VHH binders against EKC/KEOPS complex subunit cgi121 (cgi121). Designs and how they scored, part 48

Target 1, 174 residues: EKC/KEOPS complex subunit cgi121 (cgi121), of Schizosaccharomyces pombe (q9p7j3)
Amino acid sequence: MILPLFPETQVHVFVYENVSNCAAIHEQLISQNPIYDYAFLDAATILYKKQVYSAIIRALEDRRDEQMKTKTIHSEVILSLSPKTEISSAFRQFSMTKKSKNIVVVKIDSKLTEEEEFERLDKLVEGNRVEFSDEELQKLIDFKVLKKNYKLDPSTLENPLASILSSIALRGYS
Short names: E, the ipSAE of ESMFold2; O, the ipSAE of OpenDDE; V2, 0.75 times the mean of E and O plus 0.25 times the DockQ between their complexes.

## First folded at step 2 (VHH)

Design qc14 (from q2 with S54R; framework vhh_6qgx_2; at its last look DockQ between E and O 0.71; V2 from the best seeds 0.00; counts 0 for: pae E 5.7 > 2)
Fold by OpenDDE, second read of step 3:
Structure qc14 (fold): chain B 174 residues (1-174), chain A 123 residues (1-123)
Amino acid sequence: as target 1 above (174 residues)
Amino acid sequence: QVQLVESGGGLVQAGGSLRLSCAASGRTFSSYAMAWFRRAPGKEREFVAAISWRGGSTFYTDSVKGRFTISRDHAKNTVSLQMNSLRPEDTAVYYCAAGLFPYSTDEADYDYWGQGTRVTVSA
């Protein structure tokens, strides 16, 4: 898809459940295998589509403004999900781990159609693709983790999206 | 809570220019994407332009591209719409809106709205 704010940048987002090879994928990421040039997120930490897109937009804006804190646009997406400025913390909070079972995969600057990208990614991920929707994400979320990551309390839990988006927008400025 | 107040509307001839301004209350201006919508007589409200959070990325409806420019001033908590080469079809009440999602064209994604300012473009 094309984001209105960045018409020259194609973005794809995929959701996988019951992934059996997260540990293997993680090893490839550690070794910086270029074939795995994606942002691999733990789906347990993602509640809304808008959360993911907001992080993508934040990362793209940081890149545009030459203010990225990480080395790659995909790592910047991971950082952009976090209300914290520490890269290590952001990765710990939102990145796929060896123990992850469900993941959200983001591709930025894709030269492929969504279907072509999916075919490529499907060779790397051993799991079931599900729709990228709030409905499907809600099935995969760990609310304990979400609450921890964004410091949600009873008052903000009434509208967690607002808190999440505010956190993403204000990271590094509060 | 955010209060939005538009200004700058008026009567202008076709081909003319007008600058709308929207003042936002509160301390969380930078967390909001800002947008302009408009409602022409007898029509539904439609998206015009939006500008993201602090990054300032912008996007526009096709009919105003190249003619309208949205900008924001974080120090003053204001968003502006510079309208050039105005056309009679631009006649509408223009509304300022604030939302947390950075690139929505859907009015449902904006939580706060101004009262509107009337723009009339004569032929």
Scores: ipSAE 0.845, ipTM 0.915, lowest interface PAE 0.5, mean pLDDT 95
Fold by ESMFold2, look of step 4:
Structure qc14 (fold): chain B 174 residues (1-174), chain A 123 residues (1-123)
Amino acid sequence: as target 1 above (174 residues)
Amino acid sequence: QVQLVESGGGLVQAGGSLRLSCAASGRTFSSYAMAWFRRAPGKEREFVAAISWRGGSTFYTDSVKGRFTISRDHAKNTVSLQMNSLRPEDTAVYYCAAGLFPYSTDEADYDYWGQGTRVTVSA
């Protein structure tokens, strides 16, 4: 996918359910293995496609403006999902952990087609790919986690998308 | 929610200029991407220009690139469209739109709309 505001940047997003090797992937991420240069997100924290794309666009804007706070664009996506500026909090709240079961995986600056990137990623992830869609994300979300991460009222907000997207947009301005 | 009010439309000769303005109110204006769309007589509404929530990114449909400039003023909660070198083909009702998604040319991604302001460009 090419984002209109960043026409030279190719982005792919994949969703996996029932992932059995998150612990192994996590150790590779801690070791900074370059083969694992993706953003690995816990799907329990992701409800909308627009949530992910908004974080990607925020991260790309910060890179363009030389305002990134983390070392890679993929880690910057993880930070950009958070309403807060603290890097360690963002990673605890949104990154895949050793105990994650479902994941969302983002590749930015890809030189490959979606299917070529998928074939590479599929060698790393032991799980079942599902569509990157709001329908599939709804099956994987943990609403208690979502409400905690975005400080939503314990009663459900009528429009959680608007609150989530504004949190991503306003980080550092509130 | 946010409320949008356009102004600045009118009749202008081909080659002339107009400046459209859109005043926004409601929730934090700075969290919205802003866009202009237009509907020509007998046609579907089409994308014209967008500006990101922080004002650092702009995008234009090809037919207006180089002639139109979108800008925003966070202090006044306004977005503007400066339209230069106007052509009869630019005749349309122009709509201001706001969305929480950072950018799209699809009107479905914009959540809030003004009522429109008419621009007529005569030969």
Scores: ipSAE 0.148, ipTM 0.567, lowest interface PAE 5.7, mean pLDDT 86
Fold by ESMFold2-Fast, scan of step 2:
Structure qc14 (fold): chain B 174 residues (1-174), chain A 123 residues (1-123)
Amino acid sequence: as target 1 above (174 residues)
Amino acid sequence: QVQLVESGGGLVQAGGSLRLSCAASGRTFSSYAMAWFRRAPGKEREFVAAISWRGGSTFYTDSVKGRFTISRDHAKNTVSLQMNSLRPEDTAVYYCAAGLFPYSTDEADYDYWGQGTRVTVSA
């Protein structure tokens, strides 16, 4: 995907369900294996495509402005999903864990085509790839996790998009 | 809720300049992307310019690049469109819009709209 605000930046987003090797992937992320240089998100935390793209745009703006709080653009995407400024809290809230079942994978600055990234990720992720769409994401979300991460009340849970996007936009401004 | 009030429209000669302003009320204005759209007589509403939710990124339609500048003041909850080197084809009603996605050229992504301000550019 090419973003009009960042036309030089290649962005790919992949969704996998029924992933059986999350523990192995998590170990590779902890060891900082460069082959795993992606943002690995728990799909239980992602409800909308716009949620992911908003975090990507926030991270790219922070990189452009030399205001990144983390070491990599992929870590910055994870931070940017959180309404809080604390890095460890954001990773706890949104990053995949050993017990994750469904994941969203973001690649920024890929030197590979989307097809080549699919081939690479299919070797790393033991799961079923599904379309990156609101329909598919809504099958994988955990509303209890979403409510906790964005502090949603019953009225905002009925239509959470505005609250989620506002939280991403206002990180560090509230 | 966001309410938008526009000002600055008027009559100007080709080659002239106008500055449009949009004042927003609402405590979450800083979380909104802001945009200007326009509708010429007999035409559909078209995208003109957008500024991202944090004011860091701007995007323009090709016909106004280099001539128009969008800017925002978060403290005053205002967005402005500085229009230079105006052409008769810029004649339209200009609308201020606000939406929660970081930027968009699609009017469906904007939830709040101003009343519109008329800009007439004479040859």
Scores: ipSAE 0.378, ipTM 0.701, lowest interface PAE 2.9, mean pLDDT 87
ESMFold2 (binder alone), look of step 4: mean pLDDT 83; pTM 0.856
OpenDDE, look of step 4: ipSAE 0.841; ipTM 0.914

Design qc31 (from q2 with Y103W; framework vhh_6qgx_2; at its last look DockQ between E and O 0.69; V2 from the best seeds 0.00; counts 0 for: pae E 7.7 > 2)
Fold by ESMFold2-Fast, scan of step 2:
Structure qc31 (fold): chain B 174 residues (1-174), chain A 123 residues (1-123)
Amino acid sequence: as target 1 above (174 residues)
Amino acid sequence: QVQLVESGGGLVQAGGSLRLSCAASGRTFSSYAMAWFRRAPGKEREFVAAISWSGGSTFYTDSVKGRFTISRDHAKNTVSLQMNSLRPEDTAVYYCAAGLFPWSTDEADYDYWGQGTRVTVSA
């Protein structure tokens, strides 16, 4: 996918359900294996395509402006999903864990086509790929986790999109 | 009450310049992307330019790239469109819009709209 604000940046987003090797993937991420240079998100935390794209755009703005707080663009995407600027908190809230079952995977600056990235990821991820769509994401979301991460209350629960996107846009501000 | 109010429209000769401004009231728009759309007589509304939440990223439709510049001032809750090298085909009513999706050129993704300001460019 091409984002109008960053037309030279190639973005791919993949969704996997029923992943059985999250512990193995987590170990590779800790060891900083460059083959795993992706943002691996827990799908329990993602409700909308726009949520992911908003975090990507914020991360790309921070990279362009030389204001990244993390070492990679993919880590910056994870940070950008959080309403707070504290890195360890953001990773606890949004990153996949050894216990995750469904994941969202983001690749930025790929030199490969979407099809080639899928082939590569299929070798790393032991799960079923599903469409990156609001419909599929709604099957994997954990609303209790979402409410906690974005501090949603009854007044925002009927339409959480605006609150989530505002939190991403205003990360670190009052 | 939330309101976007455009100003700066008028008559200008081809090759001239105009600066449009949009003032937001009733709430802050710091978490919103801001955009300009236009509607020429007998045509549908089309995207012109957008600016992200931070003001650091901009996107333009191909026909105005290099001629128009969008900017914003968060403290004043305003967005501006500097239009240079104007052409007769730029004649339209120009609308200010606010939406939560900084990557969108689709009018359906914008939640708030102004009433429009008319720009007429003579040959």
Scores: ipSAE 0.337, ipTM 0.702, lowest interface PAE 3.6, mean pLDDT 88
Fold by ESMFold2, look of step 4:
Structure qc31 (fold): chain B 174 residues (1-174), chain A 123 residues (1-123)
Amino acid sequence: as target 1 above (174 residues)
Amino acid sequence: QVQLVESGGGLVQAGGSLRLSCAASGRTFSSYAMAWFRRAPGKEREFVAAISWSGGSTFYTDSVKGRFTISRDHAKNTVSLQMNSLRPEDTAVYYCAAGLFPWSTDEADYDYWGQGTRVTVSA
């Protein structure tokens, strides 16, 4: 996928359910293995495609403007999902953990087609790929986690998209 | 929740310039990505330009690149479209739009729309 604002940057997003090897993937991420250079998100924290794309766009804007707070573009995506500026909090809230069962995986700066990237990723993730769609994400979300992460109250839970996207947009803005 | 009012349209000769303005009222302006779309007679509405929440990122459809400049002013709650080197094919009703997605070229990602301002470029 090419985002219009960043025409030289190819992005792919994959969703896996029933992942059996999150602990193994987590060890590779801690070890900074370059084969695992993706953003691995816990799907329990992701309700909308726009949530993920908004974080990607913000991370890319920060990279272009030399305002990144983390070491890699993929870690910057994880930070960009958070309404908070603290890196460790963002990772604790949104990143895949050893106990995760469903994940969203983001690749930025891909030089591969979606199918080629999938073939590579599928060798790393032991789980079932599902479509990256709001319909599939809604099956995997944990609404208690979503409510906590974005401080949603009953008045916003019926249609939380605006609150979530505003949180991503306004984090750290003046 | 937010109201958008365009101004600055009119009749301009080919090669001329025109500046459109869009004033926003209602909720906090800085939360919105802003865009301009246009509809020529007999055509579907098409994307022209977009600017991100912060104003730091812009995007233009190919036919206007280098001629049009989108900008925003957070202090005045406005977004503007400077249109230079105008051509008869730029004749259209121009619409200001706002959405909570950081920005997008997809019309469906914009939730709030102005009434439009007409631009006519004569040969």
Scores: ipSAE 0.013, ipTM 0.463, lowest interface PAE 7.7, mean pLDDT 86
Fold by OpenDDE, look of step 4:
Structure qc31 (fold): chain B 174 residues (1-174), chain A 123 residues (1-123)
Amino acid sequence: as target 1 above (174 residues)
Amino acid sequence: QVQLVESGGGLVQAGGSLRLSCAASGRTFSSYAMAWFRRAPGKEREFVAAISWSGGSTFYTDSVKGRFTISRDHAKNTVSLQMNSLRPEDTAVYYCAAGLFPWSTDEADYDYWGQGTRVTVSA
Protein backbone atom coordinates (compact mmCIF):
# COMPACT_ATOMS: atom_id res chain seq x y z
CA MET B 1 0.00 0.00 0.00
CA ILE B 2 1.11 3.51 -0.84
CA LEU B 3 0.14 6.36 1.40
CA PRO B 4 -0.79 9.56 -0.45
CA LEU B 5 1.42 11.70 1.79
CA PHE B 6 4.41 9.42 1.27
CA PRO B 7 4.23 8.05 -2.26
CA GLU B 8 7.76 6.63 -2.14
CA THR B 9 7.12 4.55 0.96
CA GLN B 10 5.33 1.23 0.78
CA VAL B 11 3.45 0.16 3.89
CA HIS B 12 1.78 -3.13 4.75
CA VAL B 13 -0.46 -3.91 7.69
CA PHE B 14 -1.52 -7.39 8.76
CA VAL B 15 -3.80 -8.69 11.46
CA TYR B 16 -3.43 -12.09 13.12
CA GLU B 17 -5.76 -13.74 15.58
CA ASN B 18 -5.15 -16.73 17.83
CA VAL B 19 -1.41 -16.39 17.65
CA SER B 20 0.29 -19.16 19.59
CA ASN B 21 3.89 -17.99 19.45
CA CYS B 22 3.80 -14.39 20.67
CA ALA B 23 6.27 -15.27 23.41
CA ALA B 24 8.72 -16.59 20.85
CA ILE B 25 8.27 -13.52 18.65
CA HIS B 26 8.79 -11.30 21.66
CA GLU B 27 12.11 -12.97 22.41
CA GLN B 28 13.25 -12.36 18.85
CA LEU B 29 12.32 -8.71 19.17
CA ILE B 30 14.27 -8.39 22.40
CA SER B 31 17.28 -9.92 20.69
CA GLN B 32 16.79 -7.47 17.81
CA ASN B 33 16.63 -10.17 15.17
CA PRO B 34 16.56 -8.28 11.84
CA ILE B 35 14.17 -10.88 10.39
CA TYR B 36 11.55 -9.50 12.75
CA ASP B 37 11.86 -5.95 11.46
CA TYR B 38 8.20 -5.07 11.97
CA ALA B 39 6.04 -3.19 14.39
CA PHE B 40 4.21 -5.82 16.41
CA LEU B 41 1.16 -4.34 18.09
CA ASP B 42 -1.26 -5.85 20.53
CA ALA B 43 -4.57 -5.98 18.70
CA ALA B 44 -6.34 -5.51 22.02
CA THR B 45 -5.25 -1.86 21.86
CA ILE B 46 -6.25 -1.11 18.27
CA LEU B 47 -9.80 -0.18 17.34
CA TYR B 48 -9.53 1.56 13.95
CA LYS B 49 -7.53 1.34 10.77
CA LYS B 50 -7.20 5.11 10.93
CA GLN B 51 -5.59 4.77 14.32
CA VAL B 52 -2.84 2.65 12.84
CA TYR B 53 -2.41 4.79 9.74
CA SER B 54 -2.29 7.96 11.79
CA ALA B 55 0.52 6.51 13.86
CA ILE B 56 2.32 5.43 10.71
CA ILE B 57 1.99 8.89 9.19
CA ARG B 58 3.28 10.55 12.33
CA ALA B 59 6.24 8.18 12.46
CA LEU B 60 7.04 8.84 8.81
CA GLU B 61 6.82 12.57 9.33
CA ASP B 62 9.06 12.34 12.35
CA ARG B 63 11.59 10.41 10.29
CA ARG B 64 11.39 12.88 7.44
CA ASP B 65 11.90 15.75 9.80
CA GLU B 66 14.68 13.94 11.67
CA GLN B 67 12.65 14.10 14.83
CA MET B 68 12.28 10.44 15.70
CA LYS B 69 12.47 9.69 19.37
CA THR B 70 13.11 6.00 18.94
CA LYS B 71 15.78 4.04 17.12
CA THR B 72 13.70 2.52 14.33
CA ILE B 73 10.74 3.56 12.21
CA HIS B 74 8.76 0.62 13.56
CA SER B 75 9.39 1.54 17.16
CA GLU B 76 8.40 5.08 16.23
CA VAL B 77 5.06 3.74 15.01
CA ILE B 78 4.51 2.20 18.42
CA LEU B 79 5.41 5.46 20.11
CA SER B 80 3.15 7.36 17.75
CA LEU B 81 0.14 5.37 18.91
CA SER B 82 0.52 6.74 22.41
CA PRO B 83 -0.70 10.01 23.82
CA LYS B 84 2.31 9.87 26.12
CA THR B 85 5.83 10.94 25.29
CA GLU B 86 7.55 8.20 27.27
CA ILE B 87 8.80 5.40 25.05
CA SER B 88 8.51 2.80 27.77
CA SER B 89 4.91 3.77 28.37
CA ALA B 90 4.07 3.57 24.71
CA PHE B 91 5.53 0.11 24.41
CA ARG B 92 3.76 -1.02 27.52
CA GLN B 93 0.50 0.34 26.16
CA PHE B 94 0.56 -0.82 22.59
CA SER B 95 3.34 -3.28 21.84
CA MET B 96 2.76 -7.00 21.57
CA THR B 97 3.59 -8.88 24.74
CA LYS B 98 4.35 -12.49 25.50
CA LYS B 99 0.76 -12.88 26.59
CA SER B 100 -0.80 -11.36 23.49
CA LYS B 101 -3.16 -13.50 21.48
CA ASN B 102 -4.06 -11.19 18.64
CA ILE B 103 -1.66 -8.82 16.91
CA VAL B 104 -1.42 -6.12 14.29
CA VAL B 105 1.82 -6.15 12.32
CA VAL B 106 3.09 -3.11 10.45
CA LYS B 107 5.85 -3.11 7.84
CA ILE B 108 7.30 0.16 6.58
CA ASP B 109 9.66 0.53 3.60
CA SER B 110 8.69 -2.82 2.21
CA LYS B 111 10.24 -3.87 -1.09
CA LEU B 112 7.69 -6.62 -1.54
CA THR B 113 4.10 -6.84 -2.61
CA GLU B 114 1.51 -7.35 0.07
CA GLU B 115 1.26 -11.03 -0.75
CA GLU B 116 5.00 -11.52 -0.81
CA GLU B 117 5.33 -9.76 2.51
CA PHE B 118 2.57 -11.90 3.92
CA GLU B 119 4.35 -15.06 2.86
CA ARG B 120 7.44 -13.87 4.61
CA LEU B 121 5.62 -12.85 7.75
CA ASP B 122 3.55 -16.02 7.80
CA LYS B 123 6.71 -17.97 8.50
CA LEU B 124 7.20 -15.94 11.65
CA VAL B 125 3.67 -15.76 13.02
CA GLU B 126 1.75 -18.86 14.03
CA GLY B 127 -1.83 -17.65 13.82
CA ASN B 128 -4.74 -16.91 11.53
CA ARG B 129 -4.62 -13.91 9.25
CA VAL B 130 -7.76 -11.81 9.23
CA GLU B 131 -8.78 -8.77 7.25
CA PHE B 132 -7.29 -5.45 8.28
CA SER B 133 -10.62 -3.71 8.79
CA ASP B 134 -12.49 -1.85 11.46
CA GLU B 135 -14.90 -4.75 11.63
CA GLU B 136 -12.22 -7.28 12.44
CA LEU B 137 -10.36 -4.95 14.76
CA GLN B 138 -13.55 -4.40 16.73
CA LYS B 139 -13.70 -8.11 17.43
CA LEU B 140 -10.22 -8.09 18.93
CA ILE B 141 -10.27 -4.88 20.96
CA ASP B 142 -10.19 -4.74 24.73
CA PHE B 143 -12.21 -1.68 25.57
CA LYS B 144 -10.86 -1.55 29.09
CA VAL B 145 -7.36 -1.27 27.75
CA LEU B 146 -8.45 1.20 25.08
CA LYS B 147 -10.16 3.43 27.61
CA LYS B 148 -7.10 3.37 29.81
CA ASN B 149 -4.62 4.06 27.01
CA TYR B 150 -6.46 7.09 25.70
CA LYS B 151 -8.25 8.14 28.89
CA LEU B 152 -11.64 7.81 27.29
CA ASP B 153 -14.70 8.83 29.28
CA PRO B 154 -18.39 8.15 28.76
CA SER B 155 -18.74 11.15 26.48
CA THR B 156 -15.86 10.23 24.20
CA LEU B 157 -16.72 6.55 24.11
CA GLU B 158 -19.63 7.26 21.82
CA ASN B 159 -17.13 8.20 19.14
CA PRO B 160 -13.68 7.28 20.35
CA LEU B 161 -12.00 7.80 16.96
CA ALA B 162 -11.85 11.56 17.36
CA SER B 163 -10.25 11.26 20.77
CA ILE B 164 -7.77 8.68 19.60
CA LEU B 165 -6.68 10.66 16.56
CA SER B 166 -6.43 13.85 18.58
CA SER B 167 -4.28 12.09 21.14
CA ILE B 168 -1.95 10.80 18.47
CA ALA B 169 -1.68 14.21 16.83
CA LEU B 170 -1.15 16.15 20.04
CA ARG B 171 1.34 13.85 21.73
CA GLY B 172 3.89 16.03 23.41
CA TYR B 173 1.80 19.16 22.93
CA SER B 174 -1.17 18.60 25.25
CA GLN A 1 -16.47 23.49 17.63
CA VAL A 2 -14.18 24.66 14.83
CA GLN A 3 -15.23 27.49 12.56
CA LEU A 4 -13.63 28.02 9.18
CA VAL A 5 -13.79 31.19 7.11
CA GLU A 6 -12.45 31.37 3.57
CA SER A 7 -11.25 34.47 1.76
CA GLY A 8 -9.33 35.49 -1.34
CA GLY A 9 -11.69 34.41 -4.07
CA GLY A 10 -12.50 36.56 -7.06
CA LEU A 11 -12.38 36.97 -10.81
CA VAL A 12 -9.13 36.32 -12.60
CA GLN A 13 -8.04 35.76 -16.19
CA ALA A 14 -6.73 32.46 -17.39
CA GLY A 15 -3.07 32.13 -16.54
CA GLY A 16 -3.51 34.36 -13.53
CA SER A 17 -3.03 33.67 -9.85
CA LEU A 18 -5.06 33.80 -6.65
CA ARG A 19 -4.29 33.07 -3.06
CA LEU A 20 -7.05 31.68 -0.91
CA SER A 21 -6.94 31.80 2.84
CA CYS A 22 -8.86 29.98 5.52
CA ALA A 23 -8.97 31.10 9.12
CA ALA A 24 -9.74 28.51 11.75
CA SER A 25 -11.10 29.16 15.19
CA GLY A 26 -10.28 27.19 18.30
CA ARG A 27 -7.20 26.03 20.14
CA THR A 28 -6.79 22.64 18.58
CA PHE A 29 -5.74 23.70 15.12
CA SER A 30 -2.62 21.55 15.25
CA SER A 31 -4.67 18.38 15.71
CA TYR A 32 -6.43 18.83 12.40
CA ALA A 33 -5.43 18.10 8.90
CA MET A 34 -6.62 20.82 6.58
CA ALA A 35 -7.92 20.52 3.05
CA TRP A 36 -9.39 22.44 0.17
CA PHE A 37 -12.32 21.18 -1.83
CA ARG A 38 -14.13 22.80 -4.72
CA ARG A 39 -17.48 22.61 -6.41
CA ALA A 40 -17.75 23.68 -10.00
CA PRO A 41 -21.07 24.69 -11.53
CA GLY A 42 -23.17 21.64 -12.21
CA LYS A 43 -20.62 19.30 -10.64
CA GLU A 44 -20.13 17.57 -7.34
CA ARG A 45 -17.68 18.77 -4.76
CA GLU A 46 -14.20 17.36 -5.32
CA PHE A 47 -10.94 17.16 -3.41
CA VAL A 48 -8.25 19.67 -4.34
CA ALA A 49 -5.45 19.57 -1.78
CA ALA A 50 -4.67 18.54 1.78
CA ILE A 51 -1.98 19.27 4.32
CA SER A 52 -1.17 17.18 7.38
CA TRP A 53 -1.47 18.39 10.92
CA SER A 54 2.24 19.17 11.11
CA GLY A 55 2.17 21.06 7.84
CA GLY A 56 5.06 19.07 6.46
CA SER A 57 3.13 16.74 4.18
CA THR A 58 0.86 17.67 1.30
CA PHE A 59 -0.96 15.98 -1.52
CA TYR A 60 -3.01 17.19 -4.44
CA THR A 61 -5.51 16.09 -7.00
CA ASP A 62 -3.77 15.43 -10.29
CA SER A 63 -5.33 18.33 -12.17
CA VAL A 64 -3.77 20.93 -9.88
CA LYS A 65 -0.35 19.40 -9.29
CA GLY A 66 2.42 21.83 -10.09
CA ARG A 67 0.00 24.76 -10.11
CA PHE A 68 -1.50 24.83 -6.63
CA THR A 69 0.29 24.90 -3.30
CA ILE A 70 -1.33 24.32 0.06
CA SER A 71 0.31 25.63 3.22
CA ARG A 72 -0.58 26.33 6.79
CA ASP A 73 0.44 28.74 9.51
CA HIS A 74 0.06 27.37 13.00
CA ALA A 75 0.73 30.69 14.63
CA LYS A 76 -2.16 32.27 12.78
CA ASN A 77 -4.38 29.20 12.60
CA THR A 78 -4.67 29.57 8.86
CA VAL A 79 -4.41 27.41 5.79
CA SER A 80 -3.74 28.84 2.35
CA LEU A 81 -4.05 27.74 -1.24
CA GLN A 82 -1.77 29.44 -3.72
CA MET A 83 -3.29 28.95 -7.15
CA ASN A 84 -1.10 29.68 -10.16
CA SER A 85 -1.66 29.21 -13.87
CA LEU A 86 -5.38 29.22 -13.33
CA ARG A 87 -7.64 27.69 -15.95
CA PRO A 88 -11.32 28.16 -16.72
CA GLU A 89 -11.94 24.64 -15.42
CA ASP A 90 -10.69 25.81 -12.02
CA THR A 91 -13.80 27.95 -11.71
CA ALA A 92 -15.60 26.83 -8.58
CA VAL A 93 -16.56 27.61 -5.05
CA TYR A 94 -13.61 26.62 -2.91
CA TYR A 95 -14.18 25.22 0.55
CA CYS A 96 -11.83 24.89 3.46
CA ALA A 97 -12.18 21.74 5.55
CA ALA A 98 -10.73 20.36 8.77
CA GLY A 99 -10.41 16.73 9.79
CA LEU A 100 -8.46 14.55 12.15
CA PHE A 101 -7.17 12.06 9.63
CA PRO A 102 -4.14 13.51 7.83
CA TRP A 103 -4.29 11.91 4.36
CA SER A 104 -7.92 11.60 3.38
CA THR A 105 -9.32 12.72 0.07
CA ASP A 106 -12.82 11.83 1.17
CA GLU A 107 -14.95 14.76 2.25
CA ALA A 108 -16.68 12.43 4.72
CA ASP A 109 -13.51 12.41 6.81
CA TYR A 110 -13.64 16.14 7.37
CA ASP A 111 -15.83 17.34 10.19
CA TYR A 112 -15.72 21.11 9.74
CA TRP A 113 -16.32 23.19 6.64
CA GLY A 114 -16.22 26.81 5.63
CA GLN A 115 -18.91 28.62 3.70
CA GLY A 116 -16.73 28.75 0.62
CA THR A 117 -15.18 31.44 -1.55
CA ARG A 118 -15.95 31.82 -5.24
CA VAL A 119 -13.18 31.64 -7.81
CA THR A 120 -13.98 32.55 -11.40
CA VAL A 121 -11.42 32.12 -14.13
CA SER A 122 -12.25 33.76 -17.43
CA ALA A 123 -10.95 32.53 -20.75
Scores: ipSAE 0.858, ipTM 0.924, lowest interface PAE 0.6, mean pLDDT 95
OpenDDE, second read of step 3: ipSAE 0.853; ipTM 0.921
ESMFold2 (binder alone), look of step 4: mean pLDDT 83; pTM 0.855

Design qc34 (from q2 with T105L; framework vhh_6qgx_2; at its last look DockQ between E and O 0.01; V2 from the best seeds 0.00; counts 0 for: pae O 9.0 > 2, placed apart)
Fold by ESMFold2-Fast, scan of step 2:
Structure qc34 (fold): chain B 174 residues (1-174), chain A 123 residues (1-123)
Amino acid sequence: as target 1 above (174 residues)
Amino acid sequence: QVQLVESGGGLVQAGGSLRLSCAASGRTFSSYAMAWFRRAPGKEREFVAAISWSGGSTFYTDSVKGRFTISRDHAKNTVSLQMNSLRPEDTAVYYCAAGLFPYSLDEADYDYWGQGTRVTVSA
């Protein structure tokens, strides 16, 4: 995808369900294997395409303004999903874990086409790719996790989009 | 009540300049992206320019790039559109819009709209 606010930036987002090798992927991320330079998110935390794109835009703004708090644009995307500016909290809230079953994978600044990235990711991720759509994300979300991460009350869970996007935009401020 | 109110429209000669302003009231729009759309007589509403939540990112439709500048003042809760080197084809009613999603060119992604301000550029 091309974002109008960052038209020179290549962005690819992939969704995998029923992933069986999350523990192996997690080990590669801890060892900082450059082949795994992606944002690996737990799909239990992602409800909307706009949620992911808003975090990407925020991370790209921080990179442009030389205000990134993390070492890579991909870790900055993970941080940007969180309503708080604390790196450790954001990773605990949104990153894939060894116990994850479904994941969302973001690639920024790819030198590869979307098709080439998909072929590469298929070798790394043992799961079924599904469409990056609100419909597919809704099947994978955990509403208890979403409520906790964005501090939603029960009434906002019926239409949480505005609360989620506001939290991302105002990250670190009440 | 939540309101967006545009001002600064008027009649100007080709090659001239106008500055449009949009004042937001009833709510702080710090988490909102702001945009300008326009509708020429007999045409559909089209995207003109947008500015992100922080004011750090801007996007323009190709026909106005280099001529128009969108800016934001968070303290005053306002967004402005500086229009330079105006052309007769810029004649339209200009609308201010606010939405939570900053990359959209689609009017459906904007939650709040002003009533519009008329800009007429004579040859």
Scores: ipSAE 0.352, ipTM 0.712, lowest interface PAE 3.2, mean pLDDT 88
Fold by OpenDDE, second read of step 3:
Structure qc34 (fold): chain B 174 residues (1-174), chain A 123 residues (1-123)
Amino acid sequence: as target 1 above (174 residues)
Amino acid sequence: QVQLVESGGGLVQAGGSLRLSCAASGRTFSSYAMAWFRRAPGKEREFVAAISWSGGSTFYTDSVKGRFTISRDHAKNTVSLQMNSLRPEDTAVYYCAAGLFPYSLDEADYDYWGQGTRVTVSA
């Protein structure tokens, strides 16, 4: 996928459910294995496609402007999902953990087609790929976690997307 | 809630220039991507240009690339559209729009709209 704001950057997003090897993937990430050069998100924290894309755009803009707070573009995507500026908090809130069951995987600067990237990623993830859609994401979301991550209250829960996108946009800004 | 008010429209000859401005109310201007749409006589509204929440990223419909420039002023809560080398086919009512999604070409993703300003380009 090509984003209109970044026509030279190819992005792919994949969703996996019932992943059995999150712990193993997590170990590879800790070891900084270059084969695992993706952003691995806990699907329990993702409700909308626009949430993911907004975080990607934020990360890409930060990179363009040389304002990244993290070491890699993929870690910056994770940070960009958070309304908080603390990297550790963002990772705790949104990153895949050893206990995760469902994940969203983001690849930025891909040199491959979506299908080729999927074939590569499918060798790393032991789970079932599902469509990257709001319909599928809403099946995997943990609303308790979502509410906590974005401090949603009864008034903002009427339109969670607005609150989420606002949080992403305004992170680090008063 | 955000209120948008366009200005700067008018009659101009082909090859001329106009600068449209849109003033946004409220305190959350920085959280919104801003866009310009237009509706020509007898046609549906179409995307023209958009600028991200930060103002650092822009994109345009192909027909206006190189001629139109979108910009925003966070201090003034305004978005502008500089239109150069205008053509008769640019004749339309131009609408300012605000949305939280940064790169949408779909008018459905924009939550707030101005009333529009008319631009007429004569041959």
Scores: ipSAE 0.757, ipTM 0.876, lowest interface PAE 0.7, mean pLDDT 94
Fold by ESMFold2, look of step 4:
Structure qc34 (fold): chain B 174 residues (1-174), chain A 123 residues (1-123)
Amino acid sequence: as target 1 above (174 residues)
Amino acid sequence: QVQLVESGGGLVQAGGSLRLSCAASGRTFSSYAMAWFRRAPGKEREFVAAISWSGGSTFYTDSVKGRFTISRDHAKNTVSLQMNSLRPEDTAVYYCAAGLFPYSLDEADYDYWGQGTRVTVSA
């Protein structure tokens, strides 16, 4: 996928359900294995495609403007999902953990087609790929977690999109 | 909740300049991406320019690149479109739009719209 503002940057997003090897993947991420250079997100925290795209766009803007807070563009995507600037809290709240069951995986700066990137990723992830769509994401979300991460009140939980996107846009002020 | 009011339209000779302005009221201006769209006679509305909620990213349709500049002023709660080297094909009603996506070319991502301001460029 090509974002109009970043036409030279190829992005792929994959969703997996029922992942059995999150603990193994987690160890590879901690060890900074370059084969695992993706953003691995806990799908329990992701309700909308626009949530992920907004974080990607924010991370790419920060890279272009030399304002990245983290070492890699993929870790910057994880930070960009958070309404707060603290790196450790963003990772605790949004990153895949060894206990995660469903994940969203983002690749930025891919030199591969979506199918080629999938073939590489599928060798790393033991789970079932599903479509990156709002329909599939809503099956995997944990609304209790979503409410906590974005400080949503009961009246906004029915359609929280505006609150979530505003939180990503206002990181550091909200 | 958010109201957008465009101004600055009018009649101008080809090669001339106009500056459109869009004043926002209501919710905080800083949380919105802003865009200009236009509708020429007999055509569907098309994207012209967008500016991200922070002001750090801009994008322009190809036909206006180098001639039009979008900018925003958080203190005044305005977004502006400076239009230089105007051509008769720039004749349109120009609409200001606001949305919560960080930026977008897609009309569907904009939740609030102004009533439009007419720009006529005579040969």
Scores: ipSAE 0.012, ipTM 0.457, lowest interface PAE 7.7, mean pLDDT 86
ESMFold2 (binder alone), look of step 4: mean pLDDT 82; pTM 0.846
OpenDDE, look of step 4: ipSAE 0.009; ipTM 0.278

